# Designs tried in a protein design chat: VH-VL binders against Poly(ADP-ribose) glycohydrolase 2 (parg-2). Part 25

Target 1, 213 residues: Poly(ADP-ribose) glycohydrolase 2 (parg-2), of Caenorhabditis elegans (q9n5l4r222to434)
Amino acid sequence: ENWKLRETNLLPDVQVFDKMSIEETALCTQIDFANKRLGGGVLKGGAVQEEIRFMMCPEMMVAILLNDVTQDLEAISIVGAYVFSSYTGYSNTLKWAKITPKHSAQNNNSFRDQFGRLQTETVAIDAVRNAGTPLECLLNQLTTEKLTREVRKAAIGFLSAGDGFSKIPVVSGWWGCGAFRGNKPLKFLIQVIACGISDRPLQFCTFGDTELA
Below, E stands for the ipSAE of ESMFold2; O stands for the ipSAE of OpenDDE; V2 stands for 0.75 times the mean of E and O plus 0.25 times the DockQ between their complexes.

## First folded at step 11 (VH-VL)

Design s05 (from r02 with heavy chain A33Y; framework fv_flanvotumab; at its last look DockQ between E and O 0.49; V2 from the best seeds 0.00; counts 0 for: pae E 9.2 > 2)
Fold by ESMFold2, look of step 11:
Structure s05 (fold): chain C 213 residues (1-213), chain A 123 residues (1-123), chain B 108 residues (1-108)
Amino acid sequence: as target 1 above (213 residues)
Amino acid sequence: QVQLVQSGSELKKPGASVKISCKASGYTFSSYYMNWVRQAPGQGLESMGWINTNTGNPTYAQGFTGRFVFSMDTSVSTAYLQISSLKAEDTAIYYCARHLDYYDSYGWPFDYWGQGTLVTVSS
Amino acid sequence: EIVLTQSPATLSLSPGERATLSCRASQSVDNYLAWYQQKPGQAPRLLIYDASNRATGIPARFSGSGSGTDFTLTISSLEPEDFAVYYCQQYSDWPLYTFGQGTKLEIK
C-alpha cells in the first residue's frame, strides 16, 4: 500500500509508563522482543524478555514447534495464551514465583472471544543485532538498510492483529535494546512510526528508564 | 584497552601436563564467556569450548572431554586451560577468545583474542 | 554438527584485485556467520559478523554477504596487508561453534 504517505500524515496516540511491565496488561497486543527463532533460548540458558514470557505462558512454546525462523518482513502472532506463573529477577537472577494478580490480568475468562480465546495478543518481532561500541551500534542502526528493516518489521508486527485487535493498544518497550544493543531513543521512535503506519495507539513501558515525552 | 594476555610457550614431554593462563583486562570479566581455540601446526581453527565467567561452569566441545579442563580465577580476571596426559598430537597454538555473555543464549562472534600459547609436546 | 566448507583452498591474487571467498554450511546457520583474518604468527581478527556487518576498525573494502548456507567474503581492492588466511565461523548451533578449514589468500 501507500507506506511513505502514511508516515508523513499520521502520528499515533502514545502513552508512556515507567512502572508497568508489558505482561501486566490485557485486551491489547503485547510485544515479544523475540529472537528470529521463536522462543529464543527458553529451552536452553536464556532468561531475558522473550524467555521469561514463554516461561510464564508455556502454551506459547507450542508455537516454537509450528514455526520456522522469521524473515525480515514476518512477525508471529499468538492469541489467547494463559499466564501460569509470575517471576522475580531477570537474566542470571531470574526465579519462578507463584502467580500474582499483576501478571494474571489477561487470564480473565470474560475476555474470551467467540472461539474461546483470551483476547490478549502476543506478537513476536525480532530486532537487528548490534556489536561494538555504543557509537558503532548507533551508526549501524542509522543506515538506510537497518532503519528500513526495523520500521518494516515493527509495522508488520503491529499490523498482524487478528479480528478485534486493530484499534487496541500495542504495548511495548525497549525492543532490541538489551542483548541486541539497540539505541533506546531510536527504537522508541521506530515503534512510534510503526504504530502510526499501523494506525494503533502505543503504550510504552520504560521499566524505570528515561521518560520519553 | 580490551586485552587478553596469555602465558608463554611451553615445551613438554608426553604424559606431562600444562596450564595455560589468559588474563583479561579493559572490560568486566563476567560479561563475556571465555573460549578456547586450538590450532595445530599448519591446520585451521578448532573450537574447544568455553567457561561461563559468572558461574565457572565449563562447556566442552565434542572430542575435548576428559584431558582438557577449563577454570578461572575471577579475582585476577584470568581463565585457565589445563591439559593433562599430554600427547604429541596436542602440539598446537592455544588461543583464548571472548564472546559476549548476554543471558539470551544467542551465539556471538569472538571479538577479541589472546596472542596464543604454543604448546610443543616432544619426546 | 554443522560443517563449514570454504573455497577455494588457496587464492592467488595481486594487490589491487578483487578477492571473493566462499563459505558453505552443511545446514542453515541463518546469518550467524563471522569471518576472521589470520596473518602469519598472529591471532585471528574478527572482520565480519552476522554475515554482513563489519567489525570495529575494519576497512570498508571488506564486505560480507549471504544467508542460510552460502556466504561470501569480498575484498574489493586488495592491499598488501590483506594476504592472510581467512576463516568463516558459525555460531548458530549454540553451544557448538565451528570454523571452516580456511582459505589462504596469497600474493601472485
Scores: ipSAE 0.012, ipTM 0.561, lowest interface PAE 9.2, mean pLDDT 77
Fold by OpenDDE, look of step 11:
Structure s05 (fold): chain C 213 residues (1-213), chain A 123 residues (1-123), chain B 108 residues (1-108)
Amino acid sequence: as target 1 above (213 residues)
Amino acid sequence: QVQLVQSGSELKKPGASVKISCKASGYTFSSYYMNWVRQAPGQGLESMGWINTNTGNPTYAQGFTGRFVFSMDTSVSTAYLQISSLKAEDTAIYYCARHLDYYDSYGWPFDYWGQGTLVTVSS
Amino acid sequence: EIVLTQSPATLSLSPGERATLSCRASQSVDNYLAWYQQKPGQAPRLLIYDASNRATGIPARFSGSGSGTDFTLTISSLEPEDFAVYYCQQYSDWPLYTFGQGTKLEIK
């Protein structure tokens, strides 16, 4: 890894959105809050961020067949997936709907790269899972080991794209802050650091928790 | 401080019923599933299933359907295990244990346990 | 159903020695494996989760490793209080949880 050797040490441009979802974007790197096994529970009735993303873009499921358990220093990049469905709700309230402009921004044919792919990337990065009380979870996340792991994971993910993505935004949110019980402020900072390392702007979706960003 | 406090030991006759309680404190009750684990004397741990403390929906492991009923009362942050038509083979220590709310289609470890409730079924 | 097989059934060691406990799954459980310690008359205590993460308050001498089907719990230097029964558990096959049959770590 050469991220530690990078000369660029500037804070990235950070935009915070309280209502926009990650999948409403295009011509960017969308972060998949991934499970260790890509796709998570998409085939097991899961209905959170990763599963929803994969069900919106079924072509992404092919990547499940091509990837094993994600390693700590590994991120998975999927470029050019087409959106076929929209949705409402989340988890137990999830309902599928006919495709809407809201979720079909990345389907814009004007955003084709040199290979004819839709120039929207999904990067899957798995977060540390935390067990215990909120304090215990936080303490776990604040260890040198876990902090290093998460920063490196995010950095690797944000650096994973080729030249076509090097300067376009990373669109992310509360990575690992749901079921995995990650600390939102900490995860925000980690991703800001990672964007600094990768020299990419960050578009951060808070889903109403803007005060934590 | 997270605590799961179970009701006291029970001595029952065959055919009777028992209801064990597991009172949770120190955390949001509905944010964690409550599991039940059986341990017969001198034997290992056996997962009985769990209850969704948000919806009240129980899931029973194989072999624990019928006579076993999981329930809860959110107003007192308590989960219950009821065993009906007790048999001698039901003699065991029963544990409640929480695991984190499910969102990713994978399970979670049981991070906090009750102290266990001994149920003895004897004629 | 995923079956977990622990070995050995009984492990006799002395304080200060290294203990290595094995848990094998009948099929891959990825890293969704936990280790529990149970002392006589007590409830099980979570030691390791997700194969290699120490639970809060667990001493550094406890470590977990492995992925897929083969997992190991290692106690680098046994303390007197470490003599207990250890169970592995998989939660990959959610909502089905299964435990290994346990390994008894006893004092030689």
Scores: ipSAE 0.463, ipTM 0.812, lowest interface PAE 1.5, mean pLDDT 92
ESMFold2 (binder alone), look of step 11: mean pLDDT 91; pTM 0.927

Design s06 (framework fv_lacutamab; at its last look DockQ between E and O 0.42; V2 from the best seeds 0.00; counts 0 for: pae E 9.9 > 2)
Fold by ESMFold2, look of step 11:
Structure s06 (fold): chain C 213 residues (1-213), chain A 123 residues (1-123), chain B 107 residues (1-107)
Amino acid sequence: as target 1 above (213 residues)
Amino acid sequence: QIQLVQSGSELKKPGASVKVSCKASGYTFTDYAMQWVRQAPGQGLEWIGWINTNTGNPKYAEDFKGRFVFSLDTSVSTAYLQISSLKAEDTAVYFCARHLDYYDSYGWPFDYWGQGTTVTVSS
Amino acid sequence: DIQMTQSPSFLSASVGDRVTITCKASQSVDNYVAWYQQKPGQPPKLLIYDASNRATGVPDRFSGSGSGTDYTLTISSLQAEDVAVYYCQQYSDWPLTFGGGTKVEIK
């Protein structure tokens, strides 16, 4: 891949959404905030973003069986997963729910491609993990090595779509900002840069954090 | 101020039991798994296992299944290691350590450690 | 079980020397490697995580490198306060395992 800025490259179109979750979208690339091992703790009782996503779309659990641990310059693309359930809560409050229209938008049959797959891509990218106090986590993320890795990982993931997904929005959020303790403003800017590199609009879900909106 | 404070040293006879406590402060106890590690005199570190502090589900290294039991009291942010039928080979320093993320324990370092509890088993 | 073979087991060096400690895993651990420093009478202290990330507050002279099965802790200029036992650890798969330790002393 070519990471150099194109001479005509402009800042990407960015939209920020406060109340929408990534899994409520369709006809887009949905970013899975992945563990380096796909699926994270889903088979071991985990209940955060990636694990919830895999429980809602059990077809994605097959990827756990087929994949090795991802390397820094790798991303995993899953096209056409079907949503079989909804949820309420998260982590220790997580409860299964019957599927609702807002979680089933990607199941629309009119979105199917030439292979009968639903035209929603899920791209799994793992974030840098950080340990220690909030200050220690921030300083680690600001090193040249970590910044470069994060930009490259996101760009590789955002470029993974085929021709059928070119120019379709990337729908993301606080990638690596939960358990991996990523700095929210920094991770937002990293994803803006990566969308600029990939020439894709960004739709960013803040999940109630309005400081950016 | 994140801190893990363990109970004091124990001197026991073979066949007795011991219960080591590890009290956490400065963070939400149920957000982080608790690890247990032992260090026999003059030897290296040996992982005993961990406990999910949110669900209470333990996992033990194979050599420690049976006599070693983890438990929790989340109301006082405390993890426990109980060792029954003590043997002389159980003489060691026992550490608790915080695992950064309770839902993916094998992918994270141990970022905070207790001070250690010396258990001595002697006739 | 993933075995972590750490070498040397003992190392004596002068202040200012470059010190290198190696840890070899019996299978790929994909950079899920930490290094700990343990001074006498103290619990271990995290120095390096994910093979190359220095924990904040750890002096710049400590660095980690490696990939796959081969990992290295380097102390670029040994100081008197660095006298300790150093342990590698893998957390790629269960059970979690440590290297045998490297005791570092000043000559």
Scores: ipSAE 0.011, ipTM 0.530, lowest interface PAE 9.9, mean pLDDT 75
Fold by OpenDDE, look of step 11:
Structure s06 (fold): chain C 213 residues (1-213), chain A 123 residues (1-123), chain B 107 residues (1-107)
Amino acid sequence: as target 1 above (213 residues)
Amino acid sequence: QIQLVQSGSELKKPGASVKVSCKASGYTFTDYAMQWVRQAPGQGLEWIGWINTNTGNPKYAEDFKGRFVFSLDTSVSTAYLQISSLKAEDTAVYFCARHLDYYDSYGWPFDYWGQGTTVTVSS
Amino acid sequence: DIQMTQSPSFLSASVGDRVTITCKASQSVDNYVAWYQQKPGQPPKLLIYDASNRATGVPDRFSGSGSGTDYTLTISSLQAEDVAVYYCQQYSDWPLTFGGGTKVEIK
């Protein structure tokens, strides 16, 4: 896709949420902070954002069977996954929980599209992994190559849906800022740019780090 | 400047125990797991296991379960490898190496290494 | 366990030569491959991670490529200081495993 030729909104509508999680949203594109291999370690004990998403929506695991290693210019779109369960905690503290009203919002039948799918999209985009000191990691991210890669990755992800999703918000957060050691402000900006490119609103979940946004 | 400084060479007899230390500096110790790798004389690298520096939870390669024990002293940013009931085949250079905490992937490159600790087991 | 078969075990080349080391995994490792350089009496030094990413401070002459089960480390122009043993590593699955190593010497 030639996203450079698209009309851009240089100032996309950006909303920042300090307590809302990505999984609590509906009628939107939820960003999966993905590994190169879709699903990450969901079948092997992984317990962070991607794995949690897949555990909540086990139907998504079928996509694991259908996808190989994600390339730099690829994003994976999964539409209409049903939420079967919730969770508490994160990582080491992750526990299964009965489905909650917040997570059940995604299961609203009134949001089904013309194909009968829940109009909630999960877009898996993998981030650049960084190694070294914080400065080294930042410097790596600021190279033309890596910046281009990340902007394009996000843009492709945010553009991955069809017309039915073109005006629906993108719900994201600190993409690649955990184990991958991405810089939070930079990753925020990259995603804002991507939303500008895709002409979509951004709902950004900071999970308490609102001041960085 | 990130550094991992290991304890000095050890000479032990079979059946004895040894405890190798790895002191980290230049970064937040608990933000990175610690890996242990050994290298027998003239041989390649062998992964022993790793320890989560936040939880203290260790993971050992199957061949190293039992006699090899990882531990931490976070107050001094130090990881330890203890080997009990030493055998001649345990003779090797033991390395600690920094590793990001892993929850969403099954590994990470080892970007910083200790200088190695030579453990020699001989009668 | 994932086996990393590294080849060749030994390589002798001239300064300026293009050198290629290969690692073949027993199963796909999803580009979770690192390359290390180890000089005598020193710990391994990270050169490449995630198959093709150059670690900080690593000269441009070092590059990594590959996918699936097949990965390569390339030194575009071998230098005298590149004399070392090189190791590949997979971190796609537990346990972490290394290749057997390639000793690189200068003719």
Scores: ipSAE 0.374, ipTM 0.794, lowest interface PAE 2.3, mean pLDDT 91
ESMFold2 (binder alone), look of step 11: mean pLDDT 91; pTM 0.928

## First folded at step 13 (VH-VL; framework fv_flanvotumab)

Design t01 (from s03 with heavy chain D104S; at its last look DockQ between E and O 0.56; V2 from the best seeds 0.00; counts 0 for: pae E 12.2 > 2)
Fold by ESMFold2, look of step 13:
Structure t01 (fold): chain C 213 residues (1-213), chain A 123 residues (1-123), chain B 108 residues (1-108)
Amino acid sequence: as target 1 above (213 residues)
Amino acid sequence: QVQLVQSGSELKKPGASVKISCKASGYTFSSYAMNWVRQAPGQGLESMGWINTNTGNPTYAQGFTGRFVFSMDTSVSTAYLQISSLKAEDTAIYYCARHFDYYSSYGWPFDYWGQGTLVTVSS
Amino acid sequence: EIVLTQSPATLSLSPGERATLSCRASQSVDNYLAWYQQKPGQAPRLLIYDASNRATGIPARFSGSGSGTDFTLTISSLEPEDFAVYYCQQYSDWPLYTFGQGTKLEIK
């Protein structure tokens, strides 16, 4: 209701990580770079960020059965999914792997809240798709329509945390910058703005792309 | 700035082979799959399939799993279509076209096309 | 397997008129549908993608609508350069893409 009052000039705390993946974190809100239909191509052989997350946490696949296509002002929150596997590679090199400590740390029972849920939230937000050259994609993303949509989507997703998640970090990365061709600096700034709106710290994973730092 | 420049027209006899090139410039070659599209005289567009420019793995549409070979040379950002055992029905304009295919199962439109290569097969 | 059927096969109109072109899919393609323009002697050009998004540099008189199985390309006020063949394309059935048979837009 008081959205505009949350837009004060406070800058959120931002940390940037070049070697950590989002799915290695715990006690946080992990951002799923989602398709408008939850799970993306996970049932059809897709093998990038969203599909990998759902493969590691098969309990999240139940949400595919329970959800309609997400609207521009909607985000989907899944709390407490157990991690059953690790992985190597991505896309056509993706391989299942036995779970390792860097992923199984999320399953620590000491992280369970008063309701028995593991205190790791996955929030699914979809991005706009862009076609053309990198410049043409950037110009499309800078239109008032697309920019407003992206800021609103991220802000809604970052505000979707329930009790026990207020003010813990949002862990994200290059949302929409792969297959959907988002401009990396722009998408980073959109997420900084959204974290300012939601009053939450941002932990940003570059996935080996350190140009931002 | 994105350009797909195809090799020139070819006149061939039945039973011969042809190799069409499509040289890409102005973008990262490995970020886009290269499609081949056939248009016979007076007919519409027919997708032949595409090649993954990261792996070199081709995907052929149903009627194109034989005499048609997609290949590439990443050192010169060039895709190739080779047609062997040419038949009169292979007379057509052949287009290359790219679609974005980073590492995803999601489909994308063909945003840039080559100028086309006319292949004529006659005795 | 997805068949795209365009109608009408030929549309004869005068400059300044509004053109409406239809594309129907044999099964749902969600919004994964594009429109292309092909002028004589030229390669196709992308006009609309994801059913309703104009490609960069495409004039505002071109618009697309629809989802699922029924799609429409509208040209609000025809210019002389708009008389061409128009194709729809689906990319929902990845990795294989199909085109409609085309609609020829010609001067009356």
Scores: ipSAE 0.005, ipTM 0.544, lowest interface PAE 12.2, mean pLDDT 78
Fold by OpenDDE, look of step 13:
Structure t01 (fold): chain C 213 residues (1-213), chain A 123 residues (1-123), chain B 108 residues (1-108)
Amino acid sequence: as target 1 above (213 residues)
Amino acid sequence: QVQLVQSGSELKKPGASVKISCKASGYTFSSYAMNWVRQAPGQGLESMGWINTNTGNPTYAQGFTGRFVFSMDTSVSTAYLQISSLKAEDTAIYYCARHFDYYSSYGWPFDYWGQGTLVTVSS
Amino acid sequence: EIVLTQSPATLSLSPGERATLSCRASQSVDNYLAWYQQKPGQAPRLLIYDASNRATGIPARFSGSGSGTDFTLTISSLEPEDFAVYYCQQYSDWPLYTFGQGTKLEIK
């Protein structure tokens, strides 16, 4: 409840990237558009953002063993996962690829933290699932309950690393706007608010859909 | 407005075949899987399976393999259920119902239903 | 296969009363549970999805709760139009779906 009273409720620095992907960044917090069941369909043929991230870093699958169902006020932080492979395509066009320089930058041993971990954090936050027509989905998202839930979820995720990560970028995108049918402008705003709450800049990946940002 | 309109009632003899249609409108057909649900007279709802409207790949529930065939025609946004070698116990109302499908490994509720098609199998 | 068991089989109540319907799963379905209402001669209608989310157009008197194996549909104050058969459904075992056997809510 204290997040509402934070003095740092200022608009964060927001950078929008048209061609950058979340998973090619390093020394920051990458957002995993998660399912309530961590990893989603990674073991069942899923091939969207979360599953791709886990396939790139198979060590992350250990976290699936340690987590059951993510609660509304929970986020899962995975730090130091090694990138083993890259990919091409998305969804039905997804293909395995040998590790590329843009992804291997995360594996730099020169920048390990005090615990010997790679300093790349993946934060899994699950979004509200919406059913019905596009309008019905939007109306569901605009309720006080759902808006509060999503803002809190994002804030909790963005704060998970602690105060030491203040001013460290959050790298995110269209959270919950695919399978969960979230509204892109609304989810963008929610994450801006959450970054304001957490005192962190937002690096927003539009994946070619820059017009909505 | 989302609508699923099914074909009319059918009266068939044992051993015959029936093909039920479910025409979708008011939404992008390929964004939703189409499910089939059977309801025998005075009984509950029974999931028969569903068809992927992108690939045409059907998934059949236990007990609905063999004589039951799901198909679709994307050009007219219509899903079909064919039942062959009809039996008396196939007498039921058959519903089509959509659920959202976005390459997810999780299911979705059936948010819109057809009005149902009564199939009566009698000698 | 996940089996859903609804209770009671029949519930007899009067308008204005509170109705509580139960659905139990043979194994955990997390929150991937829906409730449907079916009136005589009509197709089922989605009431609740993901255990507690009210579908669009559904009156506030309908509420869903629960997670894991035990779920409840509550109608806070019954209206005449609420007397129908109610089914729970799980979609945790995707791509397989199963329904409960139904609870008939009838007027006392």
Scores: ipSAE 0.563, ipTM 0.846, lowest interface PAE 1.3, mean pLDDT 93
ESMFold2 (binder alone), look of step 13: mean pLDDT 91; pTM 0.934

